# VH-VL binders against q9nrl2r1430to1533, part 101

Target 1, 104 residues: q9nrl2r1430to1533
Amino acid sequence: GGVHELSAFEQLVVELVRHDDSWPFLKLVSKIQVPDYYDIIKKPIALNIIREKVNKCEYKLASEFIDDIELMFSNCFEYNPRNTSEAKAGTRLQAFFHIQAQKL
Short names: E, the ipSAE of ESMFold2; O, the ipSAE of OpenDDE; V2, 0.75 times the mean of E and O plus 0.25 times the DockQ between their complexes.

## First folded at step 7 (VH-VL)

Design s20 (framework fv_erenumab)
Fold by ESMFold2-Fast, scan of step 7:
Structure s20 (fold): chain C 104 residues (1-104), chain A 122 residues (1-122), chain B 110 residues (1-110)
Amino acid sequence: as target 1 above (104 residues)
Amino acid sequence: QVQLVESGGGVVQPGRSLRLSCAASGFTFSSYAMHWVRQAPGKGLEWVAVISYEGEDKYSVDSVKGRFTISRDNSKNTLFLQMNSLRAEDTAVYYCAKYTSYGLRGYYFDLWGQGTTVTVSS
Amino acid sequence: QSVLTQPPSVSAAPGQKVTISCSGSSSNIGNEYVSWYQQLPGTAPKLLIYENNKRPSGIPDRFSGSKSGTSTTLGITGLQTGDEADYYCATWDDSLSGYVFGGGTKLTVL
C-alpha cells in the first residue's frame, strides 16, 4: 500500500511497456481486428489499463497489481496457441515480470 | 479469383444520396473486417469507415459521421456504404479494402478494389 | 492535416536509391505496425510493405521498410521508371479509433 508502492508499480509498468516483447499487451485487443477475442476472453486487460489503475490509486496491495498483470498473461495464453509470436512474447515478458516483481 | 469490385458511384447534386456496393469473391468474406477508403481528385488517401466481420462494430471518420453508414450482407458477400447529405468535399474515388490481421497488432490492407467514382457537383 | 507526415515528393535517376520518411506519434506508429502502399498512376493502391518491414509475395527485395520510435521509412534501391508512383505510409491510430494514411509522396524517376 500507499504512495511508495504505487511509485514502484508505475516504474515496473514503464519497464514492461519498454520491453521488446510488450507489443501484444500495450492496449486492449481490437474487436474490429480480432473479433473472436471477446467471445473467448471474458476479462480483457492491457498495460494501458493497468497503468491507468496505478495512476488512479486503485491498487492498495502489491497482490492486486500482480493479479492484474497475471490476468493479462493468462488471457494471452488462453487465446493464443503456444506456437504463435504472441504466446512466445508473452512467455518472455512474463519471465521478465516475475524477476522484477520479486522487488515488490 | 480473389477480388473486390465496387459499384454505385455516379454524379449527384449536393444533398442527395448514393449507396455504394463492394462485391467480394475468392475468399471467406464473413471472416474479415472491411473498410472504405476514398481519394479526392489529385489528393491523398483518406480512410472513411470500417465494419467488423459480423457487422456489429463500426467506426468512421468524423467528417462523415451521421451522414455515411457502413454495412454488410455476409450471405451475399457484399459490403455497402450508404452516403446521405452528400457535399462537394465528398467527391472522390471510393475503394473498398480487405483488412488482414496477424495476431493482435499486424493490421494491413492486403486486397483493394478498383474503385468507384463519386462526383458531387453544385 | 495528415496525422502521418511524409515529404510531398522525392526524385532520383534510374538505378539510384531513395528513402521516403513518415513521421507520426505514440498513438499510431509508436505502438502499431506500419504498412506502405504503392499507387501507380490511374490504379488502386497496392500493398508494398506490412508489419514494418515485411514484403508480400511478388514485391521485389529492392523495397524495404524500417521503423524507429514514432517514425518509419521506405527504402527503394535500383530505381526503375516503373516505380513512378505515389507512396503512402499507414497504420491504426488509437486516439482516433481509425486507420490513418500519410499525405503521400510522389516519386519521380528522372
Scores: ipSAE 0.014, ipTM 0.608, lowest interface PAE 8.2, mean pLDDT 87

Design s21 (framework fv_erenumab)
Fold by ESMFold2-Fast, scan of step 7:
Structure s21 (fold): chain C 104 residues (1-104), chain A 122 residues (1-122), chain B 110 residues (1-110)
Amino acid sequence: as target 1 above (104 residues)
Amino acid sequence: QVQLVESGGGVVQPGRSLRLSCAASGFTFSSYAMHWVRQAPGKGLEWVAVISYDSSDKYSVDSVKGRFTISRDNSKNTLFLQMNSLRAEDTAVYYCAKYTSYGLRGYYFDLWGQGTTVTVSS
Amino acid sequence: QSVLTQPPSVSAAPGQKVTISCSGSSSNIGNEYVSWYQQLPGTAPKLLIYENNKRPSGIPDRFSGSKSGTSTTLGITGLQTGDEADYYCATWDDSLSGYVFGGGTKLTVL
C-alpha cells in the first residue's frame, strides 16, 4: 500500500510532466481560453491537480490514481477532435502511461 | 468591417481617473475573451487585463490590481477599462485585442485596435 | 523585467536571413502555444505567427516559427527594408494567470 505506492505515483507523475506530449495536460483549461470546455467536460482534471493529490496522500489505492490519469485522457478525447495536436499528444502520452503503470 | 476602435484616452493629472472603451464590429463579440495591452513610450508591450466572454473570469497584472477594472457590455459590443488612481507610470498607448483559441492551447491575438493614448502628467 | 527573454536587437542586409530567439519557462512556452507579433513604427502590433509555426492569411512564408522545449524562434528569410520593426514573442503564463510578452527585438535592415 502506502508509502511505496505514493513514491511510485510521484515518480510517474514527474515522468508524465517531463514527457514532450504533456503540454495539453499540465494545467486546467480556463474559461478565458476555452469558453465551452466546462459545458462539455464535467470532471476537469490535469497533471498539476493529480500531483497535488499525490503529495497530500489522497490516493489510497493505485486504482484511484490510475482512474484520475485515465479521466484526464478521456476528457482530452471527449473535447478534442481526433486529428488535433491535443488528441495526438494524448494518444502518445496515454501509451507511455500504460507502459509505466505496469510498475504499479 | 472587422475591427476594434479604442477611445477615452487623454491627458490627466496623477490621481485622476479615465475610462477607456473599445467598440467591436464585424464578429460575434460575445463569444470571445478580450484583453487590454499597453505600451509606454519607447518601451515594449505589457499585458494589462483580460475578461472572459461572459465576464465570469477576469485577470489583471499585479501593478494595476485594485486600480483598474476590466468590464464588457455584450449588448453594445463594447469592452471597457476603468482606470482609477492613475500614476505617471500608467502613461502608455492602450490597445484592445481579441483573444482567439484553436484547441486547448492555441491562444493568440488575431485582431488589435489602433490604440488610444493615455498621458498622466502634472 | 520581461518573463520571456529576447535579444534587444538584430540586424542584417537585404536578402539575408535572421533568427530571433525567445526563452521562457515551463509555466509559459513549455506549456502553451506561442505567438509572434510584428510592430512597424507608429502602428499597432500585427499577428505574424500563431500556434508556434502557423501563418495568418497575408503573411509570406519568409516568416517561420519553431518551438523546442521552453524556447521559440522566429525565422525571417529574404530580408526586405519593410521588415524593419519590433518583433515580440508572446504566450499565456499559468503561474501568473496572464498573457506575457517578450521584451521585443528591434530588427534593422541595413
Scores: ipSAE 0.013, ipTM 0.612, lowest interface PAE 8.4, mean pLDDT 87

Design s22 (framework fv_erenumab)
Fold by ESMFold2-Fast, scan of step 7:
Structure s22 (fold): chain C 104 residues (1-104), chain A 122 residues (1-122), chain B 110 residues (1-110)
Amino acid sequence: as target 1 above (104 residues)
Amino acid sequence: QVQLVESGGGVVQPGRSLRLSCAASGFTFSSYAMHWVRQAPGKGLEWVAVISYDASDKYSVDSVKGRFTISRDNSKNTLFLQMNSLRAEDTAVYYCAKYTSYGLRGYYFDLWGQGTTVTVSS
Amino acid sequence: QSVLTQPPSVSAAPGQKVTISCSGSSSNIGNEYVSWYQQLPGTAPKLLIYENNKRPSGIPDRFSGSKSGTSTTLGITGLQTGDEADYYCATWDDSLSGYVFGGGTKLTVL
């Protein structure tokens, strides 16, 4: 528990960041860059925010960490049409995450 | 026709003011962030300012902060740049540009105006 | 110096190929799609490449883009005299909260 779980979360976030399909998820979306994003997405999140939460020990349970990662993917599929590069990257990265998350 | 047309440039003395306008047509102006980009004689492109689709967020380069104000009127499909306390280094062609995306990272200027010339001299 | 670094000039003969480099950082090219703009003498800039490697309608396939890490390149094959222009790479910079351009590369076709 605790310390070991946070170390595992950090390892998994690093693996996600290094994955070729991480580019849509690396940083929080800007209102200047994406005009309607915050009208559609009510709980925005990104890998840099999740990593910051891991580093600040804000996740007490593995389920809380998994929920934030899944929210990130859910937001991607809600905002981006199925045929976009963003949605396709999200699909592949989510499958990778599901395999790696079995270690948690 | 999908286009941007700038106006309001001219020759002014240092310390004076000018207001540039950019008239947009052929697209839903109120859905896009809009930018001003300038180019001094014989120099490269320099980004100046941006305004969000709803005018709630604005950013500009440090060299113009406190002197230039970007604004828009979505009911008239018009973008503005109010330029106060003009300096010789503000001499440039000023372009209006439409910022577009088809996803989270596809941000680029798909439409440019012809530019309007501002000369700060004498 | 510009946030995005380009060579100031390149030159080649008609029919040859050139590659124009553009180097940035994790706050710009590393995080964002890259665009390239062509500026013919006396004209406004024109979008040449968007989303790293895509061409707008009307841009011939002689023009190509690629991105690797924090760098991007513009390739031009089968050079024509009409390609003589200034070329700019560009992207959004997260740390500056603004759009940034490379210093520009003057292509001379001789």
Scores: ipSAE 0.014, ipTM 0.618, lowest interface PAE 7.7, mean pLDDT 87

Design s23 (framework fv_erenumab)
Fold by ESMFold2-Fast, scan of step 7:
Structure s23 (fold): chain C 104 residues (1-104), chain A 122 residues (1-122), chain B 110 residues (1-110)
Amino acid sequence: as target 1 above (104 residues)
Amino acid sequence: QVQLVESGGGVVQPGRSLRLSCAASGFTFSSYAMHWVRQAPGKGLEWVAVIWYDSSDKYSVDSVKGRFTISRDNSKNTLFLQMNSLRAEDTAVYYCAKYTSYGLRGYYFDLWGQGTTVTVSS
Amino acid sequence: QSVLTQPPSVSAAPGQKVTISCSGSSSNIGNEYVSWYQQLPGTAPKLLIYENNKRPSGIPDRFSGSKSGTSTTLGITGLQTGDEADYYCATWDDSLSGYVFGGGTKLTVL
C-alpha cells in the first residue's frame, strides 16, 4: 500500500521493460500480427498497461501487481508453444521477475 | 503449387483508377492476413496495406489513405487493391505477400507473388 | 523516406564475410521481431531470416541474423557471386500502425 510500494512497482516494471527478453510483453498483442489471440486469451495484458495501472495507483496490494505480471506470463505460455522465441523469452523474464519480486 | 499471382497492372493517366488482383493457390487463403507491398523503379520496398483473414481489420500507409482500398474474397481465394486518384508517385511494381499466422510477434512474409507493374504517366 | 536505416551499399570479396546493419527505434525493432529479405535483380523478394535469427528451409547457414536493442544485423559468410542482391530488414511499427522496410543495402561481391 504506500508510496514506497508504488515506487517499488514502478522500479520493477522499468527493470522488466529494460530486460532483453521483454520484447513480447511491451504492448498489447495486435490482431494484425496474431489473428486468433483474442479468441484464446480472454484477459489480455502487457507491460505498458501494467505500468499505466501503477502510475494511476490502481494496485492496492503487492499481490494485485504480482497477479497482473503473472497473468501476462500465463497468457504468453497459453498462446505460444513452448518451442517458440516468445515462450523462451517469457520463461527467462518470468524467472528474472520471481527473483526481483522477493523485494516486494 | 503454393503461389500468389498478381494481375491488373498497366499504364494509366494521373487521376484514373486501377484494380489489382492477387490469386492465391496451394494454401488455405482464408486463414492468413494478406499484404500489398510496392517498389518504385530503382527504389526500395514500401509496405502499402494489410487485410485481416476475415476482413475485420485493415491498415494502410498514410500516403495512400483515402485513395487505396484493400479487400479480399475468400470464396475466390483472391486479394484486391482498388487504387483511385492515381499519382505519378504511385508508379511501382506491386507485390502480393502472405503473412505468417504463427507466433505472438514476428510475423513475416513467407510467400511473395512475382509482381504486377503500375505506371502512372501523362 | 525509410523508417529503418541501412547502409546503401556494402562490398567484399568472394569467401569473405559481410554484415549489414539495420537501425530503428523502440516503436519497431525495439519491441518487434525482425525479418530480412533478399531481392535478386529482376525478381520478387525472398525471405532470408525471420524472428530475428531463424532461417527458412532452403536458406544456407551462411546467412544469420541478430538483434540487440533497437538494431539488427544480417551476417553473410563465405560470400558467393550469387549473393549479389539488395537486402532489406523489416518489422512492424507501433507508431505508424504499419509494416516498415529498411531502405535496402546493395551487396556487391568483387
Scores: ipSAE 0.000, ipTM 0.560, lowest interface PAE 14.0, mean pLDDT 86

Design s24 (framework fv_erenumab; at its last look DockQ between E and O 0.04; V2 from the best seeds 0.00; counts 0 for: pae O 9.7 > 2, placed apart)
Fold by ESMFold2-Fast, scan of step 7:
Structure s24 (fold): chain C 104 residues (1-104), chain A 122 residues (1-122), chain B 110 residues (1-110)
Amino acid sequence: as target 1 above (104 residues)
Amino acid sequence: QVQLVESGGGVVQPGRSLRLSCAASGFTFSSYAMHWVRQAPGKGLEWVAFISYEGSDKYSVDSVKGRFTISRDNSKNTLFLQMNSLRAEDTAVYYCAKYTSYGLRGYYFDLWGQGTTVTVSS
Amino acid sequence: QSVLTQPPSVSAAPGQKVTISCSGSSSNIGNEYVSWYQQLPGTAPKLLIYENNKRPSGIPDRFSGSKSGTSTTLGITGLQTGDEADYYCATWDDSLSGYVFGGGTKLTVL
């Protein structure tokens, strides 16, 4: 039978998705649920979009992958005030990401 | 002072149309998304439609999609629901509801109108 | 039927405590904040609880909310005859991309 190679980017995205603080980042924000989100955030992104890009081999450099993850965190901190559960989750997940990204 | 008042309900035959209105007062209407929620006689609450602050984004649930259209006029502080091709299952009290938001999950309906009754009968 | 399951009725005497349950799944209660609404006979719904356990101004502390896993509960202590009403849980459902309400629970005070 066959063997499958899992990319470093795929492994890292899977670890982010499984983290308890990933809930603000799993899917694109709904305009129905959060009506003003897209008035404030002009470059929306989420882990499901990033994972799709990884699977389609759209990241040629680690820096491109890291930039998309950092954009996701930047959007979180831009929309959500610092003392919200969203911003706190983003802060913890970003710290986790920085540790894991050292392996790239 | 802070209130929502619905009007436009009535008794109508299947296939006919009605236009519901919801007059808002006591708050900055253009700063809130608005929803319609209905309740069939003796039944529970059912979400029907959504409209964003300026009306650029609209949504109606699949059971009424293509028949119901939500709209708003911020200059008149009024929300509308245009109901076409009415069916017996559309019989309900229709409530307009103000949508309040905090963060990504802190959304809820903090103000409801008194409701307007729509009866579709043959 | 309803995506969120509530018991159809509950009964208790004045001064007692009553708990109303609401059960969902990982696509709704498990992932999202829950709100509760009180509907007195012949009136519009009124917000009782938001963000799982917060009370808006004007709601007495006899009303409380809690969430665990894919279920949430509304607690009412010191039950009063004026609490006789229908109670609805509500949340966002990720799989449906829409708002869902529980089937409602009729509280009778005897």
Scores: ipSAE 0.536, ipTM 0.850, lowest interface PAE 1.6, mean pLDDT 91
Fold by OpenDDE, second read of step 8:
Structure s24 (fold): chain C 104 residues (1-104), chain A 122 residues (1-122), chain B 110 residues (1-110)
Amino acid sequence: as target 1 above (104 residues)
Amino acid sequence: QVQLVESGGGVVQPGRSLRLSCAASGFTFSSYAMHWVRQAPGKGLEWVAFISYEGSDKYSVDSVKGRFTISRDNSKNTLFLQMNSLRAEDTAVYYCAKYTSYGLRGYYFDLWGQGTTVTVSS
Amino acid sequence: QSVLTQPPSVSAAPGQKVTISCSGSSSNIGNEYVSWYQQLPGTAPKLLIYENNKRPSGIPDRFSGSKSGTSTTLGITGLQTGDEADYYCATWDDSLSGYVFGGGTKLTVL
């Protein structure tokens, strides 16, 4: 726990951000670009927000960190049909995350 | 039957106000964002305004900002367009249009009303 | 004057193929899904193509859409007299914070 967990979270976020399929998740969806997004998604989240929470040591448990990441993917799949580029990217990135999360 | 029915159109003088209504039926109105689109005589389609599912977000074309207000009453399955300070260039057939289905990203209208005519003339 | 640019008119004989172009910019077609609408004379518009190249139920496969960069194209094969109508491309523009239509194309079947 403690410093080790924080380091692990930081590292994992870095790996997620650097992943080729991270583009849908780097920042919050633009309300202007997607006018109806926030009518559907009530708990918006993105990697930049998660990174900030990590840096602020807001995650006390690995489960809390994982929950936010899973929420991020859940939001993507809720709004985007499976055949969209966003959903496809999300599917691959989530698979990557599940593998890396085993280290937590 | 899934349909949209516009009403409230008419002939008015410049500077007057008019309120359009769009009655929705055959689908869960509250689950869809709605739009107004107008078409001047012999001209193309022009987007006018957007309103989100619950009405918390609204957008409109610059030419009607400050004059037109889009709103909705989900309990009555009705969309509204309050038009104030009407001008001759506002003369058009006004259509209400249903936005993309829930869970689908995109910007398209899969259902249109038959339109209501607004004529602004002195 | 329209944000999206279409040719004012196209024409062809029955059975022929026609294409209608629609040109925009990075703030609209470049970033967003494009839809196409058919408006028969004296009627309300009807959704023809959505998400660049998908057809709603009931739209025959004679109609097709494609997108490349900041432009999109509607294709109509096996042209029929009933296809005579106005056609509009449309999408969201993030710089204008609003939906935008092309100027419309009148298709005449010779």
Scores: ipSAE 0.020, ipTM 0.657, lowest interface PAE 7.6, mean pLDDT 91
Fold by ESMFold2, look of step 9:
Structure s24 (fold): chain C 104 residues (1-104), chain A 122 residues (1-122), chain B 110 residues (1-110)
Amino acid sequence: as target 1 above (104 residues)
Amino acid sequence: QVQLVESGGGVVQPGRSLRLSCAASGFTFSSYAMHWVRQAPGKGLEWVAFISYEGSDKYSVDSVKGRFTISRDNSKNTLFLQMNSLRAEDTAVYYCAKYTSYGLRGYYFDLWGQGTTVTVSS
Amino acid sequence: QSVLTQPPSVSAAPGQKVTISCSGSSSNIGNEYVSWYQQLPGTAPKLLIYENNKRPSGIPDRFSGSKSGTSTTLGITGLQTGDEADYYCATWDDSLSGYVFGGGTKLTVL
């Protein structure tokens, strides 16, 4: 990708952020708030970080962008048991992402 | 029994130091992050400091940063607060608190000590 | 002043119901779970409500919590003289990167 592909990544990130189920994913998890998170999750990522990487043109391929988004969901399911509000939000947002990603 | 017991409070002059201790019993101390919370006379609760369960990550609020150091000894089930350069506004009851969470937002202080009083006056 | 706003005091007669409000913002209550603490006179705080509306074991169902938007409410029914205490809401605040407590509400049971 070119400038137009980067605009598509930005638009997709905006749609994810706008979604009601984005709340677990907006920012990196605080070590103070969740003391054991970084003992379990070794490749942390969040929507604000992904958006910054789009702004800095750090994604050279669409697959790299998609990989970061999928990593974000994988981290959520690894840390959070399936019965939690966080995991349920992740399931719904991931389904939304899969629909939107077909438009890339 | 499950409890936290603070000690080390007292009356001191401004500029002096105190070291607070918090002895834990009845639970696996090393599995929990710990906090200090203080309460000035007639005032509300103020969060002061945090330490991760293994002691590698620490944080203290701006008003005490550089003066107070939180630490822990997991082999002795003890939390500490080293308080240097004490000021009149540090006068408070100091509580240690056990922190527990589940998920990214489920957190609360489920066990508190009875507190130790620090009075900083001339 | 705290970023979480509570009324300084509330009062009601034994057997009545009272509610205690706590107002915050999207940087705290709006996106975080809330806990409530009871502090009886001369004692340490005690956990009363966690995860907005859950009660720990040993807390009677007369105590309830709710959250809507950026506000949370503690409800106490069947008031008893032993409920006379200070009550604090608490949550994480993203802007401060730390825990915040409301200013506290003194409940008087007349």
Scores: ipSAE 0.460, ipTM 0.827, lowest interface PAE 2.2, mean pLDDT 91
ESMFold2 (binder alone), look of step 9: mean pLDDT 91; pTM 0.937
OpenDDE, look of step 9: ipSAE 0.013; ipTM 0.662

Design s25 (framework fv_erenumab)
Fold by ESMFold2-Fast, scan of step 7:
Structure s25 (fold): chain C 104 residues (1-104), chain A 122 residues (1-122), chain B 110 residues (1-110)
Amino acid sequence: as target 1 above (104 residues)
Amino acid sequence: QVQLVESGGGVVQPGRSLRLSCAASGFTFSSYAMHWVRQAPGKGLEWVAIISYEGSDKYSVDSVKGRFTISRDNSKNTLFLQMNSLRAEDTAVYYCAKYTSYGLRGYYFDLWGQGTTVTVSS
Amino acid sequence: QSVLTQPPSVSAAPGQKVTISCSGSSSNIGNEYVSWYQQLPGTAPKLLIYENNKRPSGIPDRFSGSKSGTSTTLGITGLQTGDEADYYCATWDDSLSGYVFGGGTKLTVL
């Protein structure tokens, strides 16, 4: 049930946050720091927002949790060119996520 | 040539206004966010304002908020800084700078103009 | 208060090496990329280092950058008289929601 899913989601988010490649994803992109970001990215999200949603029991299905994580990676690849440190970090972290998500 | 050329500086009394211009050439101006950075005589660099690619988002430091307005005209490849209610502490060389970043967390100025001098004195 | 702290001056002889430190906090250097700028007397600043340790085209490998925790360092080897300038570290600060520069370091090549 719900208790099991919340525990699994929290554990996975903690693992993502602790991963060396999480730095582009820890918090929302600043509108002031990167003013063109929100012209390109219409559904911004970050690990701190996802973790808050987990803690507030806002995910009713595992698919909703997975969709938010995938949106985070999709935004990264849409904004950041392939050869950037951000895109490379996103690629590695997404692979790690796909392995861990198989356990959900 | 890839360059930024500032103009519009001068000597002005406190409370007056000046409009600075920055003419861009040699790159696709409309594809970059632009900044104003200033430097008071004998002092360090201070970031002043930023404007997004199309001018929809603008931000400035608190010390100039409500007095300075950054704007751009992409059809003329020109950046502006409208400076109202000038104060002695606004005395500085004002640089136009091109913002470059390939990512979410890094940004840096890869191209600078030579600056235009603003002196506010009575 | 300066958000990013640099020594006001540094000096060494031609051919020697120097390091210029820049200290910040977790709201700036600790979580953001750092840039370094060189300002020759009477000129506009010029980009030396971006994204902590990368050099733009035309900057010789005598200039290097490194970042550790909340501090960053600019290294200059094989010092030349033409390296006399003010050097500034710079980064984004989350708590101020703005771009910040260090106070600058004057390099003298004796």
Scores: ipSAE 0.086, ipTM 0.714, lowest interface PAE 5.0, mean pLDDT 88

Design s26 (framework fv_erenumab)
Fold by ESMFold2-Fast, scan of step 7:
Structure s26 (fold): chain C 104 residues (1-104), chain A 122 residues (1-122), chain B 110 residues (1-110)
Amino acid sequence: as target 1 above (104 residues)
Amino acid sequence: QVQLVESGGGVVQPGRSLRLSCAASGFTFSSYAMHWVRQAPGKGLEWVALISYEGSDKYSVDSVKGRFTISRDNSKNTLFLQMNSLRAEDTAVYYCAKYTSYGLRGYYFDLWGQGTTVTVSS
Amino acid sequence: QSVLTQPPSVSAAPGQKVTISCSGSSSNIGNEYVSWYQQLPGTAPKLLIYENNKRPSGIPDRFSGSKSGTSTTLGITGLQTGDEADYYCATWDDSLSGYVFGGGTKLTVL
């Protein structure tokens, strides 16, 4: 009825943001806190950037949206050693994403 | 030998300038972010400034912002701190420190220099 | 004052166990990993503990760290006269966007 529908991409990114394991991904890594991050990671991205791109209708294909989400996880695993809380959170959130992305 | 050696400290009057140097050896200097940390006489440690691997990203604590400039020369394995408009409150031992991170939340100084003393007085 | 609160001093006898507390908030200890540094009189600080409870090589296991909520503690067992030093907790503070140190705790070995 009067309920506004969000795009499929917006709905999915909102669910990722609400997930307990989203904390490493909510916003861009701080250049001040982790100054070596940007020397190692050449294409930084975060959920707030992806959500902004969704809101600006910058994703023309589902594959483009999925590529940005996968880049985010790839960056996590490239920078963070496997036994860190970040890598473990990334592993769980990526699995959640793969299940939800089947709806796209 | 893995070490950091600071130099350039001294006694200066308020309003003057000093340039501190930190010579690194025994590790790949260009692969680590570097920091300056100071300690006023009888006081605790205070973080002053940091610089990224290539020197493109710099940050300093608000109390020295606009007066202190951190820089590095990776070809000479040397870190610098240019200190302008010095104040009595800047009197401290200045340490350079190697910054090591382990994930996005795990960061620490695993190597410190011996320190160089800066005294701002008449 | 420091945003991370430590007792200014602690005293114990050789062979005893001592703990040094460090209290913060959700913007620092509650959200970030903690490190501890030892500063012997007249020397530079030395890393004792990183990532809450890990020891670098060369640090004996009588030094330990732990974190619970917005607080962290440094434990020292089998206290020795050579442990007389200032001890600092340290972490990142999200609100200040900067690295912060506790005010330091002077350990006196009686």
Scores: ipSAE 0.258, ipTM 0.749, lowest interface PAE 2.6, mean pLDDT 89

